# Ledger of designs, part 4: VH-VL binders against Small ribosomal subunit protein uS7c (rps7)

Target 1, 178 residues: Small ribosomal subunit protein uS7c (rps7), of Euglena longa (Euglenophycean alga) (Astasia longa) (p14760)
Amino acid sequence: MSTRKLQKRKILPNDSIYNSLLVSQTINKILSKGKKNIARYIFYKSMQNIEKIKNENPLDIFKKAVDNATPSIELRTQKRKKGQISKISIKTKLERRNKIALKFIINSAKKRSEKNIIQKLQGEILDAYNNTGAAVQKKEEIEKSKSPVNNNKKFISKNKKSKNKKQKKRLKRKKNIY

## First folded at step 1 (VH-VL)

Design c8 (framework fv_ciduvectamig_arm2)
Fold by ESMFold2-Fast, scan of step 1:
Structure c8 (fold): chain C 178 residues (1-178), chain A 124 residues (1-124), chain B 110 residues (1-110)
Amino acid sequence: as target 1 above (178 residues)
Amino acid sequence: QVQLQQSGPRLVRPSQTLSLTCAISGDSVSSNSAAWSWIRQSPSRGLEWLGRTYYRSEWYNDYAVSVKSRITVNPDTSRNQFTLQLNSVTPEDTALYYCARDYEDSSGYYLDYWGQGTLVTVSS
Amino acid sequence: QSALTQPASVSGSPGQSITISCTGTSSDVGGYNYVSWYQQHPDKAPKVLLYEVSNRPSGVSSRFSGSKSGNTASLTISGLQAEDQADYHCSSYTDSSTYVFGGGTKLTVL
């Protein structure tokens, strides 16, 4: 049945082994055909294999891999009148950019030459941890493609403060209407 | 600002249909920022949410599992009201019934305006 | 049936602080930041005090604050006043796109 419009976003819990939100988000990204137990197995087995290979905390390795694959900006398409399209660089929240890194790691893992998905995932994580591999390459393509960042911090600060003031006043006014 | 005015029979016999109406002023029943809910209150069960109707390009309903087989919450855009119909009532349906607005603005969701309440007794 | 667990009663003296808990599951309180608290005086409809765990509607005193940890939400009333004597109800959104309520807590101001 169709998704109802009055559906509120469910909180994603931390995973049961590492107590990490990042791990839970990764397992959800691996999830295919609704097989969450299989996604958990793939991820945790990859982590165990990494621990054996590196003799280090696999969560720390994974966090570093994600950091190395996280772009500093997002590229967004902006349409102008008459169908003209331009790409602009936007500094978005870290959480959103981390999700992009997770997408890069998982999609790059799937394209690897290893024989099973566990080996593909551990290989891509280890490559990203070493600041190499296809996921990091995708991040570097974004870094190379970014438009010049506006370094006028005073202008940016004024615009943010103005927006925050308008939003805060709007919220208070709406509440007062009740 | 927003007012909800309830009407309907206060006495219903077992096996009959309980029917209540909630008339809305100060907002539209088809408002994209609102949903329209029925809640009941009894000493044995406390507050119990029953269901809602709301418009988001088309009409939707959500119902509590405990009443889903017996309940209908219907909007009436021409009269700016919505109704509760609860079929096959038993004495356990005796309760104070409230209608309420479930409001979504930029600050969040909540039941912000409640009707005056209607005590419905299910008895022969 | 109340789906959420609240203490039946709580008491305090004027000027004190009290806390009322509301415990559910990962399918309601623990799964969503959509917990509301309602105050109900005798013979009156409930009135919203807090929504989305800790947000106050216009006109609600800052003495009312809310928090949530895991499957348990809490309402704290500071600087208790005689008019705070009432029933307090928690509510949460659920995985089924419904609302559930707690059993209610009677606050006595001594």
Scores: ipSAE 0.000, ipTM 0.468, lowest interface PAE 12.6, mean pLDDT 81

Design c9 (framework fv_ciduvectamig_arm2)
Fold by ESMFold2-Fast, scan of step 1:
Structure c9 (fold): chain C 178 residues (1-178), chain A 127 residues (1-127), chain B 110 residues (1-110)
Amino acid sequence: as target 1 above (178 residues)
Amino acid sequence: QVQLQQSGPRLVRPSQTLSLTCAISGDSVSSNSAAWSWIRQSPSRGLEWLGRTYYRSKWYNDYAVSVKSRITVNPDTSRNQFTLQLNSVTPEDTALYYCARVEGYSYGDYYYYMDVWGQGTLVTVSS
Amino acid sequence: QSALTQPASVSGSPGQSITISCTGTSSDVGGYNYVSWYQQHPDKAPKVLLYEVSNRPSGVSSRFSGSKSGNTASLTISGLQAEDQADYHCSSYTSSSTLVFGGGTKLTVL
């Protein structure tokens, strides 16, 4: 067609405080069992604490943390009929890679040793902002992949934690049958 | 369909204040999906980003370290424009000045690229 | 000096490929995936060519591609055309929430 195509469309509305799509996506990833007000409180309180610690715009700090945790490629697993598994490096859209970074930050935060989820989240964000911490380490693990990049493939790779959980669920279901 | 129109003095004397205005059409200066920047270009220094202003529940400003002590980027919501004020100018501030917009519709699209530019204003600092 | 290092000039013949590098530090190019490239023809404002390292705005030819390795971002122009003769500027977001530019590269199409 001769007309200019739209690059991206908003699917999820921006949040009410920072008017950021990134913030809305983050709150949704924190969300548990439909308790959006709790997820929203956790995120905003973490941002408020970061602002007090750094005396800077907390959205910019969060954006830098996400950037630092964003891998340059995605890893796609291919399973052959003979049960062989290979990993292929795929260059996907930045938007998809940012979602991977958000998953790394949130899941890493949940595994931290701080007393509550607010302190865990702010700690992980500040570590990622400084280009350290578990989320950034997970991104670096992907960066160390030796597979060649294939720009024609647009597949999403699952993280190791998700695969491990599915394996555990599978084993649990088999045990429950008999 | 967003357009930026620049205006302001083209000649400024050393030690005075350089003041430029960027009038916005097709978008709002208080749009919470945009940021509004000033950039200058000279043969000796190339392109230099100077600063930006943007609205996200409140107004924020970010400024380049090299000009931070003498720069102000100020929005005017009533006239849908934003201004650059650069104090204590020297001949080194002689440059082509641009205003520009950053627009995002997905996360990451905020402040990392400028999609609409003004026409540019050549400002000469001399007596 | 510009914050990011680019070669002052590059040249190529029609149909060839050329690459322009943009080198910074871990506090800008190396730390963030917010590298942009701008094309500037004489007496015109810069126009965004690539953003987020490798994304193209609508209307930008697929002949233009971007990549990043460590502290260096690269712009590659394949199938070089006469209209590609222009100045090319890289830009990066920084750890101080600012933007910085490279010195610019003059591309000559022979």
Scores: ipSAE 0.006, ipTM 0.494, lowest interface PAE 12.6, mean pLDDT 80

Design i1 (framework fv_ifabotuzumab)
Fold by ESMFold2-Fast, scan of step 1:
Structure i1 (fold): chain C 178 residues (1-178), chain A 121 residues (1-121), chain B 107 residues (1-107)
Amino acid sequence: as target 1 above (178 residues)
Amino acid sequence: QVQLVQSGAEVKKPGASVKVSCKASGYTFTDYYMNWVRQAPGQGLEWMGDINPNSGGTNYDEKFQGRVTMTRDTSISTAYMELSRLRSDDTAVYYCAREYSSGWYDYFDYWGQGTTVTVSS
Amino acid sequence: DIQMTQSPSFLSASVGDRVTITCRASQGISSYLAWYQQKPEKAPKRLIYAASTLQSGVPSRFSGSGSGTEFTLTISSLQPEDFATYYCQQYNSYPYTFGQGTKLEIK
């Protein structure tokens, strides 16, 4: 039995350059129906470009980008009694939610306007790293679905003077004053 | 060699609490989630919760809400599961189980030997 | 919560028989399903994960199949050491849930 056999026991080994499971998962998602060599080239070239631009460890940038795009919950489709479908929020393991973030980043990258997939991917990663961009926007859409109360609280905090004033007047009107 | 060694059998009265330990060796303790699963006599397996030993973050089954607390001590590679307000139907063998976890799949690859907890009188 | 239902709950069979155990999820779980074997007074042992991937060291007579909501564990030719209780477990979402178990007994 060799070290290679122990690695084969794992469905996904860590990648050869960054020794990161996250990187291996990302490469597998870049071209789910394509050649793995091309997916590796695209990812590593994007990382090299990011390192050149930011003068930082590109793995740290990528990890932060994934973290910023990772939702705190997962939405699942559930069938209602009358055949209606609805989405419910489910708390899942962090690693599984990271997979969702990877899907957001890769799919959002493919929809970007840059000339080639390498530039699209590096652009989406950098945007997510800065907590902006389409992948982070999709994560925020999921976050907004957690609770109407949280959404209202966030909106009120942005315009607290006007909202609090209106709400206090409304509450006073409801009270029985004699 | 990966090993999970649990604390010894416990006998408790209803209303008491029990704290089971699970000492890990042979791997980096903080790299894998630790799960707790119990089995009542003659019954099936019941997942109780898990803990990320690196962050201390926990996830519990709602059946145990307010009664279970999972913790760890990274300096001695030990995970703990404390169950309070014990009832007779908490009588079970309690297992710790290491979870290989990735974005693709999760499974319990190594299990402790089990700790028998008896709640009586 | 996702409910896992196994069938049958009890199965009597002879050495050399082909045995199939079914596991159904109340919701789609893709391939996020594991199978465990438990012998009396012992901790469970993992046989299969990702619905169909055999653990290293598990005999090739064990196989798993299925996706979504219906899964099957097959033992192609029962051996004496295979008489045990088998459990399926979903790891698609929290809380993780197990089937009720299938006890495989010698006929």
Scores: ipSAE 0.005, ipTM 0.486, lowest interface PAE 13.0, mean pLDDT 80

Design i10 (framework fv_ifabotuzumab)
Fold by ESMFold2-Fast, scan of step 1:
Structure i10 (fold): chain C 178 residues (1-178), chain A 122 residues (1-122), chain B 107 residues (1-107)
Amino acid sequence: as target 1 above (178 residues)
Amino acid sequence: QVQLVQSGAEVKKPGASVKVSCKASGYTFTDYYMNWVRQAPGQGLEWMGDINPNSGGTNYDEKFQGRVTMTRDTSISTAYMELSRLRSDDTAVYYCARVGDEYSYGYDFDYWGQGTTVTVSS
Amino acid sequence: DIQMTQSPSFLSASVGDRVTITCRASQGISSYLAWYQQKPEKAPKRLIYAASTLQSGVPSRFSGSGSGTEFTLTISSLQPEDFATYYCQQYDSYPWTFGQGTKLEIK
């Protein structure tokens, strides 16, 4: 084993059935304690069921479900020295936001009332596809935070406070020169 | 440096289809939505749709639904927009545009391709 | 769809003038508005986003203001390179929509 192989060069291959990177990422997120065959079975079986229900390409339905559950921003907590905590609204990379959507879909599926995990997952995917359900609701909670009344105002205020502090310091310097 | 380079001008007959490409460089292609916007001669800007290059998921304006198809090839960082059943009023410059990354909180466009002129005439 | 209406559609001005262009949304869009500049035979260039945030590298003579349904783009002292067509765009809700454009011509 080489420590030099700890580099960020891990390439996740496309899945073998749909030839989709998104599907591979999803299976990997369902995966728990090395049970990849079980995760793979759950995902593909839910896709087969969706195809039967909708008579459409299940991959297209899944892609739309993920997009509908993907927030446009991410709210992050930043810790500062001396116990100060600040929250910032940030526009993160799309791949990261899609992974957040996958987490919303999978976690919301687990909390559904259907009898088994396959039915829970297919139900959450179909709800998200229709722009409804718990995963989309989690995304909408984040979206509400980007309005000027919410997190946008807080983010702008934080930036203005930092800028005003620097401006006040610069202004004091100029006054001292005079 | 971010660059979006589009394919060359096309002349098509009514009823044909056209496929425009947009090759991205200078950033991680899969991290930003790619949008398509057109502009008819002497007219304003019209949004056609977008594609999530990570998932392949698309959103189309209803005016183009059923005639437009957006795809991408992540191995060559290229997005495609295909418009079928062309009409004379599809004559326009077609632009690809990247969704903004800097504090926009939405889908404004920070980088644009140079444009592809598509002329539809009999 | 959210309709974006710009006024005026055409504006004639001289170098050194203060120019104001207005954009109105058919419904509230908060501050989800961008302004673009387009010169003949060129792609649009983003000037302003989030209604009032100036894009890096854009001259300070450009400024944006407004929220809700009424927005303005102001050029404080017009330069020769500013003669162009200007567009507003809302990005509050799909589909994204643009104003019809304001053509700024030399007097």
Scores: ipSAE 0.011, ipTM 0.571, lowest interface PAE 9.4, mean pLDDT 82

Design i11 (framework fv_ifabotuzumab)
Fold by ESMFold2-Fast, scan of step 1:
Structure i11 (fold): chain C 178 residues (1-178), chain A 123 residues (1-123), chain B 107 residues (1-107)
Amino acid sequence: as target 1 above (178 residues)
Amino acid sequence: QVQLVQSGAEVKKPGASVKVSCKASGYTFTDYYMHWVRQAPGQGLEWMGWINPNSGGTNYDEKFQGRVTMTRDTSISTAYMELSRLRSDDTAVYYCARDIVATEDYYYYMDVWGQGTTVTVSS
Amino acid sequence: DIQMTQSPSFLSASVGDRVTITCRASQGISDYLAWYQQKPEKAPKRLIYAASTLQSGVPSRFSGSGSGTEFTLTISSLQPEDFATYYCQQYNSYPYTFGQGTKLEIK
């Protein structure tokens, strides 16, 4: 009965305070189903606290925190022969990778030791802004994986070298025969 | 200081459309979502939807989907709610509200409601 | 949609009385509940949000409690200006829904 809503493109407006699509996406990631006003409260209060601590534009701090937590690649699950599951590296669009960074920040914040969710989120954002913390650590773990470009380039190079050697051998053999 | 002023009472025929306005003053119009809530005579409150005045993005209760359109004009800090294909059960007082539910409990973050616009659908 | 049911629908009381209004949600809403006061021919005014947090400027005789599906609004010592209709509202899920209201009238 929700079919018509599922067929419509999701239009996510910019948030009402910072006029930022990134902020709206973040609030949605904080959101438990139907708790949007509390998610907004948590996020905006964290931002206000950050502004007081840093005496800077909190939106700029948040954007930098997200940038620092954004991986250069995305790891995807792929089924192998006999149904075994493995992960492969794929380079996706920046906007999609930013959403991964948002998940890292929010999930890492929830696991922090501060007394309330506002302080947990505030702490994780500031840590990420300084290029530290659990969210940035998750990003670095992905970065340690072989990138699609470098891994593919090295593998292709090895294959080309192998083919060139075989090709040279075949050409030498043909010259000896003819 | 912070105030929402709505347009005057309307009397409409079944099948007509009505457009209610809500003019904001005393705050930055684009910084807060605007909600629309109605109340039929002697009945309770019914949430209709919200508009983000900055982006123009909207979210409607499915009950009104296809009949309601929420818009705004940022140059005059005014929000609009248009309801089409009116029925007798659309007779109600229509309210606009800046902060119908607390997002923050600060001295300056109070719920602010318009005075209401009576819409009567008859004949 | 989440259905909100208030009890009682009508309540008669005298100035100085302690009055209690109950609100029940058809499914769990955590503490995402607000209480509103509405006087005849006026817009509603929020009294409480997050089930128990008093809105700035609201008298301390008003208090809220509860979590999950059952919530209570208490007025510890009723004043003449408190005779009004009270509504609970959930903001856990869209669409936001209100209780049917409790009309508090003088005995």
Scores: ipSAE 0.000, ipTM 0.442, lowest interface PAE 14.8, mean pLDDT 78

Design i2 (framework fv_ifabotuzumab)
Fold by ESMFold2-Fast, scan of step 1:
Structure i2 (fold): chain C 178 residues (1-178), chain A 127 residues (1-127), chain B 107 residues (1-107)
Amino acid sequence: as target 1 above (178 residues)
Amino acid sequence: QVQLVQSGAEVKKPGASVKVSCKASGYTFTDYYMHWVRQAPGQGLEWMGWINPNSGGTNYDEKFQGRVTMTRDTSISTAYMELSRLRSDDTAVYYCARDLGEYDFWSGYYPDAFDIWGQGTTVTVSS
Amino acid sequence: DIQMTQSPSFLSASVGDRVTITCRASQGISSYLAWYQQKPEKAPKRLIYAASTLQSGVPSRFSGSGSGTEFTLTISSLQPEDFATYYCQQYNSYPYTFGQGTKLEIK
């Protein structure tokens, strides 16, 4: 049953213009309250603007931007006895790390100073493509915090009888990003 | 009770169009994708496409591209499948079916196959 | 497109028998496989999803197994109401595709 959800990530359809799963995932992360047409417009318009600026395939530019913002590991917070908190490094699947990069790009774009969301998004994508900008800075902070990785150890300890309050708060933050 | 109720049987001439309806009840219509599947007499099941009732977004099997249109009316919780330029080999029972998949903001839509089906609409294409 | 092949296409059995139907995918579909039962002039009914998860309300005599390319539906003790046509379906990739069906008939 748990393996079912993990495997289902493959079924998300490719987008209709670039035939790219990455593009489809990005549009879904921009999506706000069922306004998929607005999210699609924002993304595709940003891509058209990038094509004009660089005179290159905008999908290739976007793929490189995501690659540059993708951390090599994931940092997880572990709660210990007496309220002690430690961070540990874990190597997760590339798909999961790419989704982290998408989050960095979108969230960093929203904090930019340009006039509208289209210009903010194109600016952050181009910065990431050039291996600069706030999204890449977030990735570099993770790289600096890197410690030896153990892929077989559980990085978060939980009481089997208790709800995961941290995860619930994180999910609430995700939903509110819309 | 969750139900999908489809429109009645249709008889059409070659070259005509048919529009089949599927009315949902007992759940929030906009929460789950609606798929369309057909079955020719004595044959197996053939997937046609889906519609997201929330956004109106669609995805069609390439075989039907240019001939099929899927729409919905959220005010009456009804999905529609229109097939144009009908041929005799379009004679089939057409089903709507609900995908009880989950939508995750960060990862997109996770399908869960078809948990509930409409009763079917027989479309006969003949001279 | 992913091709789904069922074996056998036709099966005769008696009440109380253990019957097995196999479904093979032309490429890996992980566990994104569902099984449906269809009776004459009725819509299909989902029995199994995620290869091995039993649909709520379906009798425990039905079970599914497999992953990747090879999948099996088993009915442990056949009942009169189980005589029907069974279809497997992959939902790993678009377009979704179905097996050709297995018609289970009484001897």
Scores: ipSAE 0.000, ipTM 0.456, lowest interface PAE 14.6, mean pLDDT 80

Design i3 (from i1 with heavy chain E99G Y100D S101Y S102G G103D W104Y Y105V D106W Y110L; framework fv_ifabotuzumab)
Fold by ESMFold2-Fast, scan of step 1:
Structure i3 (fold): chain C 178 residues (1-178), chain A 121 residues (1-121), chain B 107 residues (1-107)
Amino acid sequence: as target 1 above (178 residues)
Amino acid sequence: QVQLVQSGAEVKKPGASVKVSCKASGYTFTDYYMNWVRQAPGQGLEWMGDINPNSGGTNYDEKFQGRVTMTRDTSISTAYMELSRLRSDDTAVYYCARGDYGDYVWYFDLWGQGTTVTVSS
Amino acid sequence: DIQMTQSPSFLSASVGDRVTITCRASQGISSYLAWYQQKPEKAPKRLIYAASTLQSGVPSRFSGSGSGTEFTLTISSLQPEDFATYYCQQYNSYPYTFGQGTKLEIK
């Protein structure tokens, strides 16, 4: 690996207040135009408000909200002959799907009717925590579009089971990277 | 191959402290949270806390707060759990268990063999 | 703290039986639940995580279901090696908590 590539592979540190990688990832997704202090303030103030409303650990509420908004698959566009476009279901690693959930929550929060971004973010997180709201609706749209479980994995080779085990192990390793 | 190897059995008197080690091999030590779970004889499992080996940050169950200290040494891929002011009801098998780092779904997929700690006088 | 209650605490069954163990959380935990199997004097082995996802290498006769506050572990056709103690564990919020365990023994 080159020096530039080594620098790009740095691990994102946990945040200083909740000691959570998920929180650090969220603050980075809120961040725009280099306004890190504003992004931190927005997130932590939303967490403080949630704690007051629910009388529970706000980090645990946030973790559940993210899970409720996390789709089981990703939909990717495939272009066919004759200009037809279809979407196929692809199972990606959990961390990548969690980042999709974070985008759903943040983007849905920005579209809310509350007066300020702190109230918008807390509202969307609480809705997702209760398995409702726009972020969860986006996740459900992906779930509804999921390809049927197609057991049409033909026995293509005499070692099909071994290959399936290797594929499962590889997927699990990818999920465990972060 | 991936494993967690714990230190050997300990016998302590009430009021003493014990420090259990857990050495990781076969994976990147700093990529996964390390959890500590204990089990008293004939009883169920009890979570004590976790440590992020990358940052050194810890979370403890309130029940152990003030008596437990979790640390790690990244140079030798080893996690430690120290429990002070031991009482007879601290007699248990103590396990380290790997949790997923960076994934909020922190279940335990790899366990040490356990360390028996007996507190008696 | 979230309390996890398993039912039953003790269960006697025969090889070939369908066995169900229930785990109830004192508050909502979404799907943040794992199931473990523990044999005498050995560390626990994870069977299921995210309430219903089977761990690689675990036989397909094991399955998990549920969300929110009520969860079930099912063994569709009990085998001799399945006689063990089973624990559920929530990882929705700190501190992580386990059920009291269900000891499955031969009739």
Scores: ipSAE 0.000, ipTM 0.462, lowest interface PAE 14.1, mean pLDDT 79

Design i4 (framework fv_ifabotuzumab)
Fold by ESMFold2-Fast, scan of step 1:
Structure i4 (fold): chain C 178 residues (1-178), chain A 126 residues (1-126), chain B 107 residues (1-107)
Amino acid sequence: as target 1 above (178 residues)
Amino acid sequence: QVQLVQSGAEVKKPGASVKVSCKASGYTFTDYYMHWVRQAPGQGLEWMGWINPNSGGTNYDEKFQGRVTMTRDTSISTAYMELSRLRSDDTAVYYCAREGDYYDSSGYYWDAFDIWGQGTTVTVSS
Amino acid sequence: DIQMTQSPSFLSASVGDRVTITCRASQGISSYLAWYQQKPEKAPKRLIYAASTLQSGVPSRFSGSGSGTEFTLTISSLQPEDFATYYCQQYNSYPYTFGQGTKLEIK
């Protein structure tokens, strides 16, 4: 059924404070070497600091920061003949590209000069919100490397064909009942 | 024992400035934001702004912008609120209050004003 | 600014009564709502934060409920020491704002 894939794939629940899937995904990425409670504290404390500085909804600021750091394409390395490696541009789903932006923000934050991780994350989010900083620079480097996309339509088409086959099978089963 | 102790009552003439102090003890002064709230006689509570004692960063209510200055001295765990160009309607009790945060097993929570100073009466007259 | 409106502004009650005070926000504040008790010539004391979480050391007869724009403080069995002024406060957005207060007096 159409809901089978949603149940099969582990869907991350929205966070308890902002009721946001993006926030939950971010906390999970911060968590790579810490306990989940520490990752939640770091993120929410950064959000609290942003709200106090900007006097705006911190979720809106964070979402804008992610949007600004989201590349329009995904850059992949393709192994070719002998020792030649080529880079190809693939246009992927927005969800996957947002996860790339989250990696840019978190990794760039860790490399900042501020004293603690909360201030580092806060600073990188605010920089990205203003369309500046290391995370946005990484996104711009990908944009500069952009070439026309040739393969994304093929993968999406395959997924549509798979869904269409499942839908047709479901409809055929229903028709066969009658 | 966590406590905030404020300076004593002040009487000022219109046009003067007043500087109220708030000394923190029993916790790490730089870990919590400090807010200032005032209350005119027989009236309700009015938020003025906050200071981050760690950075010295501030955020003021628009009504007080240009007249209020919040500072701190980390060596003596003391926050200050200075209000200039005083008017008779600035007569009030001025409070400092700690805004904390806390983390428990269920998540991170915003913590409203958990500890308050005893208040400083500022009278502006004549 | 978010406007906080309390009702009633004045309430007369007797020891043992169940009393309720309502607080309304002019826009959604989720659960970022605190309740304070203030006695004459004293600083406010926090009773409730996060709309429904009881402050450590506050008697269990106090409870808070609500989310979004409508909030209630309940005292299940009023005691003599509960006669005071009560304020709600939103801490969702700056500037932080308080209700006008509810004066609870002896009937």
Scores: ipSAE 0.007, ipTM 0.486, lowest interface PAE 13.3, mean pLDDT 80

